# Ledger of designs, part 1: VHH binders against Uncharacterized protein YOR385W

No score or structure here was measured in a lab: all are predicted.

Target 1, 290 residues: Uncharacterized protein YOR385W, of Saccharomyces cerevisiae (q08909)
Amino acid sequence: MRGFSGQPLSDDDNYRIEKTQRNTIPERLHFSRERNMPIASIFGTRGYFVFSSEQSYDKFKQTNFNISTLDADGVGVPLFHIVQSYNVIGKITRSSPDFYIYKYVLQGVQDPPLYSDCKVICQDKVFRLCKILYCEIYAHQGFFETKYDFFYPSKTQPVKKYQIIKQSNMRDLYSTLDGMRFRWHVKFYSDHFRLMFLDEDRLNYSNSNQKERQKPDQGKSKAPDFVIGHYTRTFSDILPRSTSKCSNLIIGEHSKPDSLGITTVPDLTQEFACQGALIHYLLHIERERK
Positions, changes and structure headers below are counted from each chain's first letter, unless a header gives other numbers; Kabat numbers aren't used for antibody chains.
F, E and O stand for the ipSAE by ESMFold2-Fast, ESMFold2 and OpenDDE, each averaged over both directions (binder to target, target to binder). V2 = 0.75 x the mean of E and O + 0.25 x the DockQ between their complexes.
[cut] stands for letters that were removed.
Atom coordinates printed by the task and the answers are left out, and those that the model quotes come from them; centres of patches stay.

## First folded at step 1 (VHH)

Design k01 (framework vhh_3k1k_2)
Fold by ESMFold2-Fast, scan of step 1:
Structure k01 (fold): chain B 290 residues (1-290), chain A 118 residues (1-118)
Amino acid sequence: as target 1 above (290 residues)
Amino acid sequence: QVQLVESGGALVQPGGSLRLSCAASGFTFSSYSMRWYRQAPGKEREWVAGISSSGGSTSYEDSVKGRFTISRDDARNTVYLQMNSLKPEDTAVYYCAAWDYGSEYDYWGQGTQVTVSS
């Protein structure tokens, strides 16, 4: 058996990303390709790593940070590292993040530092691989819903922030980025999340369809969904023992870059990858509690 | 047991000065970079200042650059934030954080209130 990584989706589950190219959705969400981004665990390191591509993950499996020469586009290194926080005092006072997301950035050794707080992971004669804090996630269990606050402790202006909201009686997750509304939709019997764009008309239509889903209309075609990505679980690789692929993110993109390393990932794709990393971690926690 | 304990928060008038302290225990302080964050009521937490584990590099948010100075004393396991020329906009709860990008653990304090009122 194989996971969904690198596999085409079934016809029934195929919400084709290329069909999001419509006059009724923002141009930012018109995609001509898909990026496959593996999520993996590394032996001896807490948390999970998101890779920029299958090619980058495959190269990383061979090196496991034992890198003497860095690729110019960052092929063979992780893009993100998500870690659950275990600060007991901060969790009691609700002042500590529940999760940290670190980002790997590639920098020329001759160039001025892009980030003064960069932790150097490895360096060759040309490039330096740095790890920076990218995002802090705060989880707030409410009476009717759970909110996940994505906070960016950067001095960039405006400060990036948004929430993921989960209703207490549902598995679906909702978010808003740059005034655009999104939903990670999942069925009760599945760990396959579909990332969808929602507008006013689409949100009302989706809610109506949810209530009437038990009785399909004989002869009425479904309106196309604004699907822009997927999260799918896969079984872990057995070998090499130092790394294990756990899940896969598939996210739409406007164009194919010349290389699929960490320098080639668009900003919007990075945000969806951070959301997908959280989804993966929440599923892991859910399974451990059972 | 890991602890970060902030102190020095107070009510001051605009143009005043304060020095915040953060005392750390229960981990190898010298291996961690240290940061100060702040959060005003009803607003998001924002990064203010950072100092590397060696103390050789410091960084600041643009609105505090030239007014605030971060420093550390590894012998005392303490990080400081010297705040000069305080403005009403600096009113917030200030948090200390211990930061290691290679570590499995990061630590946060419970915060200290700074109020700048005219």
Scores: ipSAE 0.000, ipTM 0.260, lowest interface PAE 14.7, mean pLDDT 75

Design k02 (framework vhh_3k1k_2; at its last look DockQ between E and O 0.02; V2 from the best seeds 0.00; counts 0 for: pae E 13.0 > 2, grease 24.8 > 24.2, placed apart)
Fold by ESMFold2-Fast, scan of step 1:
Structure k02 (fold): chain B 290 residues (1-290), chain A 119 residues (1-119)
Amino acid sequence: as target 1 above (290 residues)
Amino acid sequence: QVQLVESGGALVQPGGSLRLSCAASGFTFSSYAMRWYRQAPGKEREWVAGISGSGDSTSYEDSVKGRFTISRDDARNTVYLQMNSLKPEDTAVYYCAVEYGFLSDYDYWGQGTQVTVSS
């Protein structure tokens, strides 16, 4: 397990589930591998791109995109593109989203469309590459918390809605996906977010004390926290380039595919990638305000 | 500041016609493909029609083919949706949007215009 720039992660960053913990943690979160997903800016474009792997990012950087060189895994295509909508100074009400997340979709030309609203970017005799508006994010700032509503408008997928909640005096972000509760935990001086699973005992502990919500949940067990991923910032691309890596998402995974293109990303990992893209954009906005 | 402003929505009887307009400003209109979407209460947003930046190609959702026509006037920075043979199922808020490319974004939507087709 390595952080960005090849540095090993600390024991506090270890998301491996010990054998004794496996009885209490949902099977969906029993990870034995990790996926590194770079977040990058591209010259001449707005927003940020999430890549499905370092392999996919490297291929994208090295060659002009050509659909005829793709395999079924879709290596060399971005996974998501997140863009902030225009912000109105002193906004009180907006019907339009605050952020848009687009998803790249690779499919066989003979297959029925996974999303009926896919814009065809390019096509050859074997594959069709499409792009869809995948997620719309609405931010609602209150006195004690900010809520981020994730809405999925695509016609052919089930309608999904959920919230990320951030307390106004804290940097941690909370969400519920598929009945499982999660926290992106960060220390107030750091931009390293740890994605953690919350069971009932850990959730009760986190809710009881605002100051304790910033600390890793240790409960009665001295076992490692249920860390299942990370968001980390980078400073590696100092010279102007066509692409510049800005941060990394590291998400736990059950198995490693032979190729790590856009079709190989598990559904739950895709949702965490959307959350991580929002975290990246919020940090960017925060830095621009100072 | 990028702006998309829809107009032309109204209450109409089944079999009637409406023409929706979308006035665009704040970007190089002729360089972008434009799309119309619609959303009925409690339903997901549905793509309706698209027109390329050059105007040479148009595309439509199957349920509106032969009834709706998308067009553009680059001199006036306006895209239109001509709706004929309207059905109750066409009742929705209609939105104008800028179409994206491989690496270009899709961050501009209009306010929407309400179309109601009475039973």
Scores: ipSAE 0.250, ipTM 0.613, lowest interface PAE 2.8, mean pLDDT 76
Fold by OpenDDE, look of step 2:
Structure k02 (fold): chain B 290 residues (1-290), chain A 119 residues (1-119)
Amino acid sequence: as target 1 above (290 residues)
Amino acid sequence: QVQLVESGGALVQPGGSLRLSCAASGFTFSSYAMRWYRQAPGKEREWVAGISGSGDSTSYEDSVKGRFTISRDDARNTVYLQMNSLKPEDTAVYYCAVEYGFLSDYDYWGQGTQVTVSS
């Protein structure tokens, strides 16, 4: 996989999450920490797995997903499993999902199910582990843009829907979550995406840039981008192993430093993780076509 | 344990109709997409239809479009395949499948039900 020969961003730039207390920024985005979320492929499986932390990923490798080693936080268990639908060909009237994101859910055995009709896939005396369909992603290709609709089929939660938009001639992705607008920005020769919050001033700038289709991204926005996350392709494993880390998501969040497992991932982080997973998959598809 | 039990297969004349059922157990039915496959004699197993976990999306193989309809009843943990305007080329063993597993996304299959379309 020939990595885009773009100038490696300095290590500092690759992991920088802005911490702010500005009143103009939603409180929800006043992060206290960064969550590092490895995306990995596992031999014999399709798609990719998103882990809630490096520690969780490491534990997974060490235990080989031995359920007897599960802890209360779910460290060592993937958070998400994203797969592409086999039904790429023959979409009739109603489009089948293009991608599925499954979620691993760990609960106490005495706890009510978090998701409707959760069937236990593994259980010990204390914990119940389930794998549920968490998100369906529908891709709609238009002439000028591709839209990705995210649907959460859970019956126990209000139906949450959000959309990512990718313009045909641009690599950047735009999303709206809970009324907040975000941009996954990537340089032309890079596969490093920066997740940015778009405030009113930046929204105007983005809109203006869309109108100026012709001029290369020369315009460094005067104000530094509020970066809240990263997608970085990092091949940690030189040799094909049973489990291989393909990339990292770095997401700012409000959580305790010891929040490492699947039970402690905030909803917003999960949403960004789903987006990151999609980005990863899209990049993969693009590479395979070349 | 995941279990899928197909039923409804029969011998029918060309132009006839059948409704197949697949009773599912051992997993959270409403959380998973369901699929129908078929395997004709001497041919490989092929995908026929699919329905999303939410039931909001359906897909069909080209040869069955307009003739077959997949649906699901979550209260009964059952997926259906309504087959209309049956043709001899539809003759096959029909299988219900669910994509389910710990790490893997392999399909679980039923034992299948025989559909024969013949004059």
Scores: ipSAE 0.033, ipTM 0.357, lowest interface PAE 3.5, mean pLDDT 83
Fold by ESMFold2, look of step 2:
Structure k02 (fold): chain B 290 residues (1-290), chain A 119 residues (1-119)
Amino acid sequence: as target 1 above (290 residues)
Amino acid sequence: QVQLVESGGALVQPGGSLRLSCAASGFTFSSYAMRWYRQAPGKEREWVAGISGSGDSTSYEDSVKGRFTISRDDARNTVYLQMNSLKPEDTAVYYCAVEYGFLSDYDYWGQGTQVTVSS
């Protein structure tokens, strides 16, 4: 996939991220590398799995969850599992979410379990792999937009993490995370979403009502877009009863080059990966309707 | 058993500074993200700041950006919250938490430390 970096075929095929040192860009977005995060389906399971690297995905394809030795960095296991809820009554009454995101966590075997609801997936002499409920997503469909609220999974004190907004009849998605504003932009007839940071100029252009918000972003930009990630569809052949890669996320981050497993994925990367996982699922749902 | 102990809360004048500490035990501290929350009297508990297990990713609630700094010392199993330019609305009990997606589970929270900003 790094073969795309030196020879892009078109603007839609340019998968690079901005590795800027500009002082006007928040320090959290001063990325040192890109992380490739395959999204895959696993035979016999619902939903989709996000992997922390291509290397982790390749290792997982050989073992599935039949792992006798866990890697200390968590290479060869998924990071996230997103599933759509089928609890129709709970969704109608808004007593259950529309999507669940589970996270895989590596623990030392001497550590006590930190969650009563976590599921132990596998264990060796040193490490234990657990699956926890990481995020609940509630969709609210209005006349002019659909809002996706991401929450911590707690019934006693639910806390909203952030919101994604999709305009009706528009494919772009907008989010605000920690006071920073972002846009997942997709060109006509494409499934290539580009994740962009929206600087102060774009926010100032959109200080009116929501209908006026998109006009500045559809015209020519006065400055180059600050691209921090990509979602792209892919296809691969795999043997039956195996894992099938469906798409890729490419997300900028500040991390060491040998950060390939689940234990060292930065928090911001994890949040963007959750957004990308939702995008993947929404595209799947859309194709099933056609 | 997971144990989190907050300290450093005090009465301080507006514009002042405090440094909160959270001593952690009973788990492999360097493997887990840590967060600070606060709860003002009669209000819901709210997220303030977070730091990744590696310490290289931090995030903040919008009202504290530029004033508060979260950090960690893995050798001492301690997470810190440096609070500068304190305002009366920062008055709350501050809680340290291990972030796994389950909040308000007493097994994952400290007992809290009181911060009061008043003249």
Scores: ipSAE 0.000, ipTM 0.277, lowest interface PAE 13.0, mean pLDDT 76
ESMFold2 (binder alone), look of step 2: mean pLDDT 81; pTM 0.822

Design k03 (framework vhh_3k1k_2)
Fold by ESMFold2-Fast, scan of step 1:
Formats: sequence, structure tokens, C-alpha cells
Structure k03 (fold): chain B 290 residues (1-290), chain A 118 residues (1-118)
Amino acid sequence: as target 1 above (290 residues)
Amino acid sequence: QVQLVESGGALVQPGGSLRLSCAASGFPFSSYSMRWYRQAPGKEREWVAGISSSGDYTSYEDSVKGRFTISRDDARNTVYLQMNSLKPEDTAVYYCAADYWEGTFDYWGQGTQVTVSS
């Protein structure tokens, strides 16, 4: 083996990483732990919020932004807020984003500003909770595919971070991040997306073609072993003047920190959270139009 | 729409050679791995060969190793299967497919018939 393999993730099929398959996964994706990140709505607020953990979501559910003391690790506040654009003219001319992703950042009151356009949400004697524009998403619907371009915010020259591609005849979503290829795979009848690493060495197919005699090293499982995350939709639980959990995002991690606040989320996990937030919003739009 | 069009199938004698082609359109071909499958009368469809998106990795069913070679031409959006030392047991309709995990495909071409007989 080349390195440590991730723990089995929650799946409806065989989720275990086979010994031979472990040798083909980049070390960066050898996960030993899982992070659960709820996606929720807030009554009277457009869009959806991604939380860094169940712990953070549960605390926020009780207080919302009515916070007198901010946690040092950012427990009890959202990580991201995704909002669909309502600029009709901008959409027709393709001059405005289709979605905005805002990020919540915790800043010391004595520290220099991290961002020039930071909206202060709440503040205590030690910390300031700021909301910044993190990402702009442009959707380009073509004949054979839809592309979702993720951009760093810019008023002059947009800088593209990466792209998500969806084929017109499929629900799956594909992306490349830091030279690694990923797929959000979903079965036609399901809203359960599995986030998979696409390994160039993995040309394994299901046993539906009856190849046991000719392929002795073929696994018995129909599920891919390189699952590194999940998106699952849940039933909303609505409390008066509170949040409603709509879905759950589960992402593998190298280690689980003692605190699961917004400051503890690895960069790669943050990007998967942004992709998961888009998936959730797309499913919501699809549901409303059915 | 994803389109995959197979061609090159023919009647050949045992020991002969044949090259199949699969022209792809409607998706970013260079970003996808490609596979060849075959289906003989009364049998299940079976995987034959695969090639990674980069072209650096190839894989084959044990019964065709050393006889078949898969390759791709991204400039032409085409994948090929070079078949040498053909045997009667290679008689089948051959299909190409884009990389869908677990062998589930929304589109399969009509295939191309390969018949190996004396």
C-alpha cells in the first residue's frame, strides 16, 4: 500500500476501499474521519446556509445571529450562504451571476481588515463576524451540457476558479479541482449524490455483465470504492423564527479537530461544500418547477 | 445529446485482424475515459477494454489481453479497438461507451457486428 486509506463512508452499497484500489488514490484524499455539514433555510431569508458541523447548526438553531459572545473557533454561525440572483436583465444579457456564495469569517477586532467589503453581522469585545462575497457562479446552458463556472468575485476582470459540467441527458456533475477529477454521482430515482474521486486507473465495471470467470480480481460490489462524500436531502423541521434543516453534506477529512466551527474547515472541504450548496439549490429549483 | 457511433465491423477469418472506430459527440470527450463492450447472441453484454481520459492507462478483459489494443484520438473525438488474432469466440456486436461507473449508460450506439468464421 502507498498510504493510509479513508474510513468507509455511509453508503447504500459497498463503500469499502479495496487494498489494490487504495494505491491509486492521492494521499490528499486518504480520509480517516467524516464531517457532517447541514444545509438549512432560515425563515424569511432567501437561499440556503451551509454549516461547518451538526454541533454548529444546533447552536445556531437556538440563537440565530442573536449572539452576545462569539466562539473562538466559530461554532454556532454558518459557513456559507448561497443565494440565487433575481437580476432578470443581467441573466438575459449573461452579465450577472446566477448564484452568489457568501462566506462567514471570524476576525479579531484588533486585527487589520481581511477584506475591504466585509459586512459586519455581529461583534463582541474580541471577535467580529463578517460576511464576504466568496464566489460568483455563472450557468451556461448549451445543447449537450450545462456548465457552472465558479469565479472569484471581481468588478473588472473575473477570475475563474473551476467549472462544473453536467451532461444534458444525465444528472451527474463533474469537476476538476487542483488537477484532480471528481464526480457527483446520483441514481435516476434518488436525490442522494455520492462524491467520487475519478482515478485514471479505475476502469472497473459492475458484475451485471457476468465476467467472474474471466476477471478473478473483479470486486463483487456494484458501488465505487472511491466515495469521499455524500449529499442527502432530509425532511425540513420548522421551528418558530428558526432554521429548517433541508439536506446534509458529508465530506471525508484527514483528522477531526476538537472544535467543529467555521475556522476548522479545510480548504478542499470548503470547495466541496460550495458544490454541495449548488446541488441543493438546483434540486430545490427542479422541485419547485415540477 | 450524447452520441456514440460505432463502425468497422466485418466478417473475418480466424486469425484475422480488424479495427473498430467509435465517433463521439455531445460531451467533452477528452475528459472522459472510454470503453468497449461486446454482446454475443443469447449472452450478457461484457466489458472488453478501457482507456483513461489521458490515454496513459489501458485495461483489458483477460480473454483479449495481448490480442486487442484500445487507443484514442482526442482531436477527432474517436476511440479505436484494434483486434488481432481473432477467434470465433470474438463474434459479437461491439459497443463503445463513455465512462459511466458501474456500466450504466444513457446512450449505447447500435453497435457494429463482428463475425469470425471459416
Scores: ipSAE 0.000, ipTM 0.111, lowest interface PAE 18.3, mean pLDDT 73

Design k04 (framework vhh_3k1k_2)
Fold by ESMFold2-Fast, scan of step 1:
Structure k04 (fold): chain B 290 residues (1-290), chain A 118 residues (1-118)
Amino acid sequence: as target 1 above (290 residues)
Amino acid sequence: QVQLVESGGALVQPGGSLRLSCAASGFTVSDYSMRWYRQAPGKEREWVAGISSAGGSTSYEDSVKGRFTISRDDARNTVYLQMNSLKPEDTAVYYCATLYEGYWSDYWGQGTQVTVSS
């Protein structure tokens, strides 16, 4: 396939960090394991689904929500569903979101009824699987940059979570989560995005290279890349129910959970999954006819 | 009428411990999933810890996992957040809230200020 990455990653592109580099990087990002999170399409359903693990995706493609017994950790159901709104950039201009991200949550059947905008997907005697609106994304195209604003929807007032920034002449995406700076780095000829942590040394190195392209940094050391995740395209699997795996998101973790269902995903990993879902959708839009 | 009242916020030294309380009136906390959120000056409000209704399961944001413990006392209609090994970056106003749609909180308290400084 053209323009797709799905090849094995080199050891240099892994989540491993050297002992000397470990001291300059927040402990929260010291990973020893990785989580593979497939992104897939379902025939007849708009958008893309992010799964909490390969195990969860493999179970889901056997059932397609025809589930008689829900797993206590949520194995076999999607984690997120991202959908582009019917309002396309440059065709209809209003204050409506450009993308919606829905989240799947498990609730005990004895829990009180959820509010009016919660959708029950399926239910057994113990659990119900609910779908909630998790995030609204607004895209703002500027002359020098494009900004993607992630909002928590609210019936009172939407609260902005964070922003992704992309420079107009580059494909890289930048974000700040919990005071930590991150970059999704990609080469123009590739669809392989590397999720990198940016400390002050790495941020200064990147900025110097960009601003002084004709004058190399004199006296400044080059910081090695610290990679904490990847977005890669994979060959699609086609099942009788037309569930197709499109790409894979790989994020570092501190330890391997006993279960890889939707209840086991760390919050920071959930935000990276939302960013990865947007990246996947933007790549899809780039390849479609306008 | 539904009300949530947070209490227990204080000035503490780094490495110290603090227990926050959230007293509910007008509804029963055991019937709802409950969350603690925090907001530091100039930052967005972030989720910290959650406790389910009937099942008693708990969940935590990665930065507080292993240090904070959420619990409930159904007889007192109260939810607690036990905070250990406090760090300066834990300085924030802490809010108790019911879990709406799994991620949005509909009922909020006024908040309680936690300051961690030497």
Scores: ipSAE 0.000, ipTM 0.098, lowest interface PAE 21.0, mean pLDDT 73

Design k05 (framework vhh_3k1k_2)
Fold by ESMFold2-Fast, scan of step 1:
Structure k05 (fold): chain B 290 residues (1-290), chain A 118 residues (1-118)
Amino acid sequence: as target 1 above (290 residues)
Amino acid sequence: QVQLVESGGALVQPGGSLRLSCAASGFTFSTYSMRWYRQAPGKEREWVAGISGSGGSTSYEDSVKGRFTISRDDARNTVYLQMNSLKPEDTAVYYCAKDFYESGYDYWGQGTQVTVSS
């Protein structure tokens, strides 16, 4: 469950989520527990689904979208659906995303629609489950790096936007969210990514010193990077199942809610889930191209 | 309520042309990708063509590339499928679909019958 899937010797103390509070990290990242978020495939559907918890995924395996009653916290339905775009097949199109991320939203039937443009997946007498376009990802491959632009379209401008940057000589991914800088660090030929908060000294090196980025860190930082999450691959029996677990995202949590449904996921965790979904898809593409 | 209404299907001879229309309501048409599917008797529904929300990107099944053109008119909330050089193999009920992906809860129109014969 929480162990390495297919990489037993890569288990390191530094791969565990930082649970001890530190004076050098933002209070927003002080975590006391973990949220496990499965990534799974569904038979007959392209792409991958991210679930808000193991509990939610386990319930979904029993019902799929054949649900007679919806849980008030959204237990038993997916959180996100990521799909590679058909619009780029065979040709480059500057107006077409490389990936779409859809988000599942739970709404009261009695309430006016929060999203007039939702696709209704299922509905009971109290709630409706809607699927909305949440994020579009554009990939720009350059000589020294690949940039992944995350666009969050809305009718109200400006559009929320940020980038993930991957250096050509490494598999690591870098991002900035809410003024905080992060790194998805992976060891040589490993499927295990550590999500790390970058300290101020490391941050300056990552952004300003290209030579330091090209060579492994040979000096000591003012403070170490802090692990706040993981992406791990799982081995699943896919033959008899309509739903197959492929990987797991583990993200730090401030407190345990009474329920771990889709309505209980913090905004920052949702962003990391979107990044983790992209990582999973990129590993899938990499594995297919041997 | 999401509604899709297809029209324009007819009986045509091989080599003929048709333009299908799909009038959409109940959602913000300009923000969504629209797709055309078809279903021949005794076969499963298959994807034919797609157009992005911006209208700047189109995609087609290999068997219809160069013959079919998808387009949209956001002012009229309508998506079109221009079908040229029609073949007997194109005989099917044509369906308009909202969104990029199929599911058991996809919004479908009633379809419009295209028959290519004689």
Scores: ipSAE 0.000, ipTM 0.116, lowest interface PAE 18.2, mean pLDDT 72

Design k06 (framework vhh_3k1k_2)
Fold by ESMFold2-Fast, scan of step 1:
Structure k06 (fold): chain B 290 residues (1-290), chain A 120 residues (1-120)
Amino acid sequence: as target 1 above (290 residues)
Amino acid sequence: QVQLVESGGALVQPGGSLRLSCAASGRTFSSYAMRWYRQAPGKEREWVAGISSSGGSTSYEDSVKGRFTISRDDARNTVYLQMNSLKPEDTAVYYCAAETLYWGSDYDYWGQGTQVTVSS
């Protein structure tokens, strides 16, 4: 029966994403721009939607869900949809994921479907918008840690994409993508997460024993850790809305994108968006607890 | 809003055939893409077949392709699943779903299901 503040951190918080080209930092994290990605709810729909940009979210909201023509870059449509599974039996047998993440993909109408189970959301004369199952998340509660396993969907053998680890005594989340270590850092009684790159040379994470565990720390890094993104919660209106922006995800970008639609989101940014969507859902579940 | 009622489930011997029907009421179903799902005891619900709102596109799960055929009759607000060469592993409760072409997966409408048992 615990609570924490859902309000964003003070204006003193530095929302500036660090820009760096240090030789200890992978080139793909050398960024000059940032992408703002709203996380929103839709009235009558379970779960949350991640948009590729503020522009895309605004266009989607303005169409009032009546999309008659599709933008060639996918501006005005969601990027991801995360929904919590309510299959209790599947959770007990571990046959059902805890969360599903769906991805929206844009195709030419004459192209063969990319996936046999593609759900067609809408179609104009040139493009079709499809919704595909992108990722399944399984949560495993451990004694010292909770692990969130991200899987590519498969009928034969699920392929584990990566894992998020949360210490039972902390709210921080840790992940590894393409050999790079990342930390979502949050202060007590705050809903503002800072996404940080961790210098692997100074990572001291030898086992799950709390007494022996060393958390990655900027003061222990070979080079100072730096912020590459933010997750911030927005205050929700009391009044009902057809679409309500719940939080915002800000991720550093290598260069200016050609478009702010769903077709131009870098692979790393897509993965951070999936992680941010999970963070948002976990915060929601915490607030809904009795 | 749409209400769905499945029918046609029965006990059938291996190699047999069944046609399942899904009748829609409350709203013209021609605006919806339609899907069939099934759920066997102790397993999660799986997708079986789909048909577009226009009827011009159909899709099937690999294990049923060539054996099952989905079709729709918009004049009767009904979607059908013709099931041939039935196998014991096809035993399940079959569900009809009307999927809106709008963004909410929770705007999808589900029927109550119809039991198909394949056994001697």
Scores: ipSAE 0.000, ipTM 0.181, lowest interface PAE 12.0, mean pLDDT 73

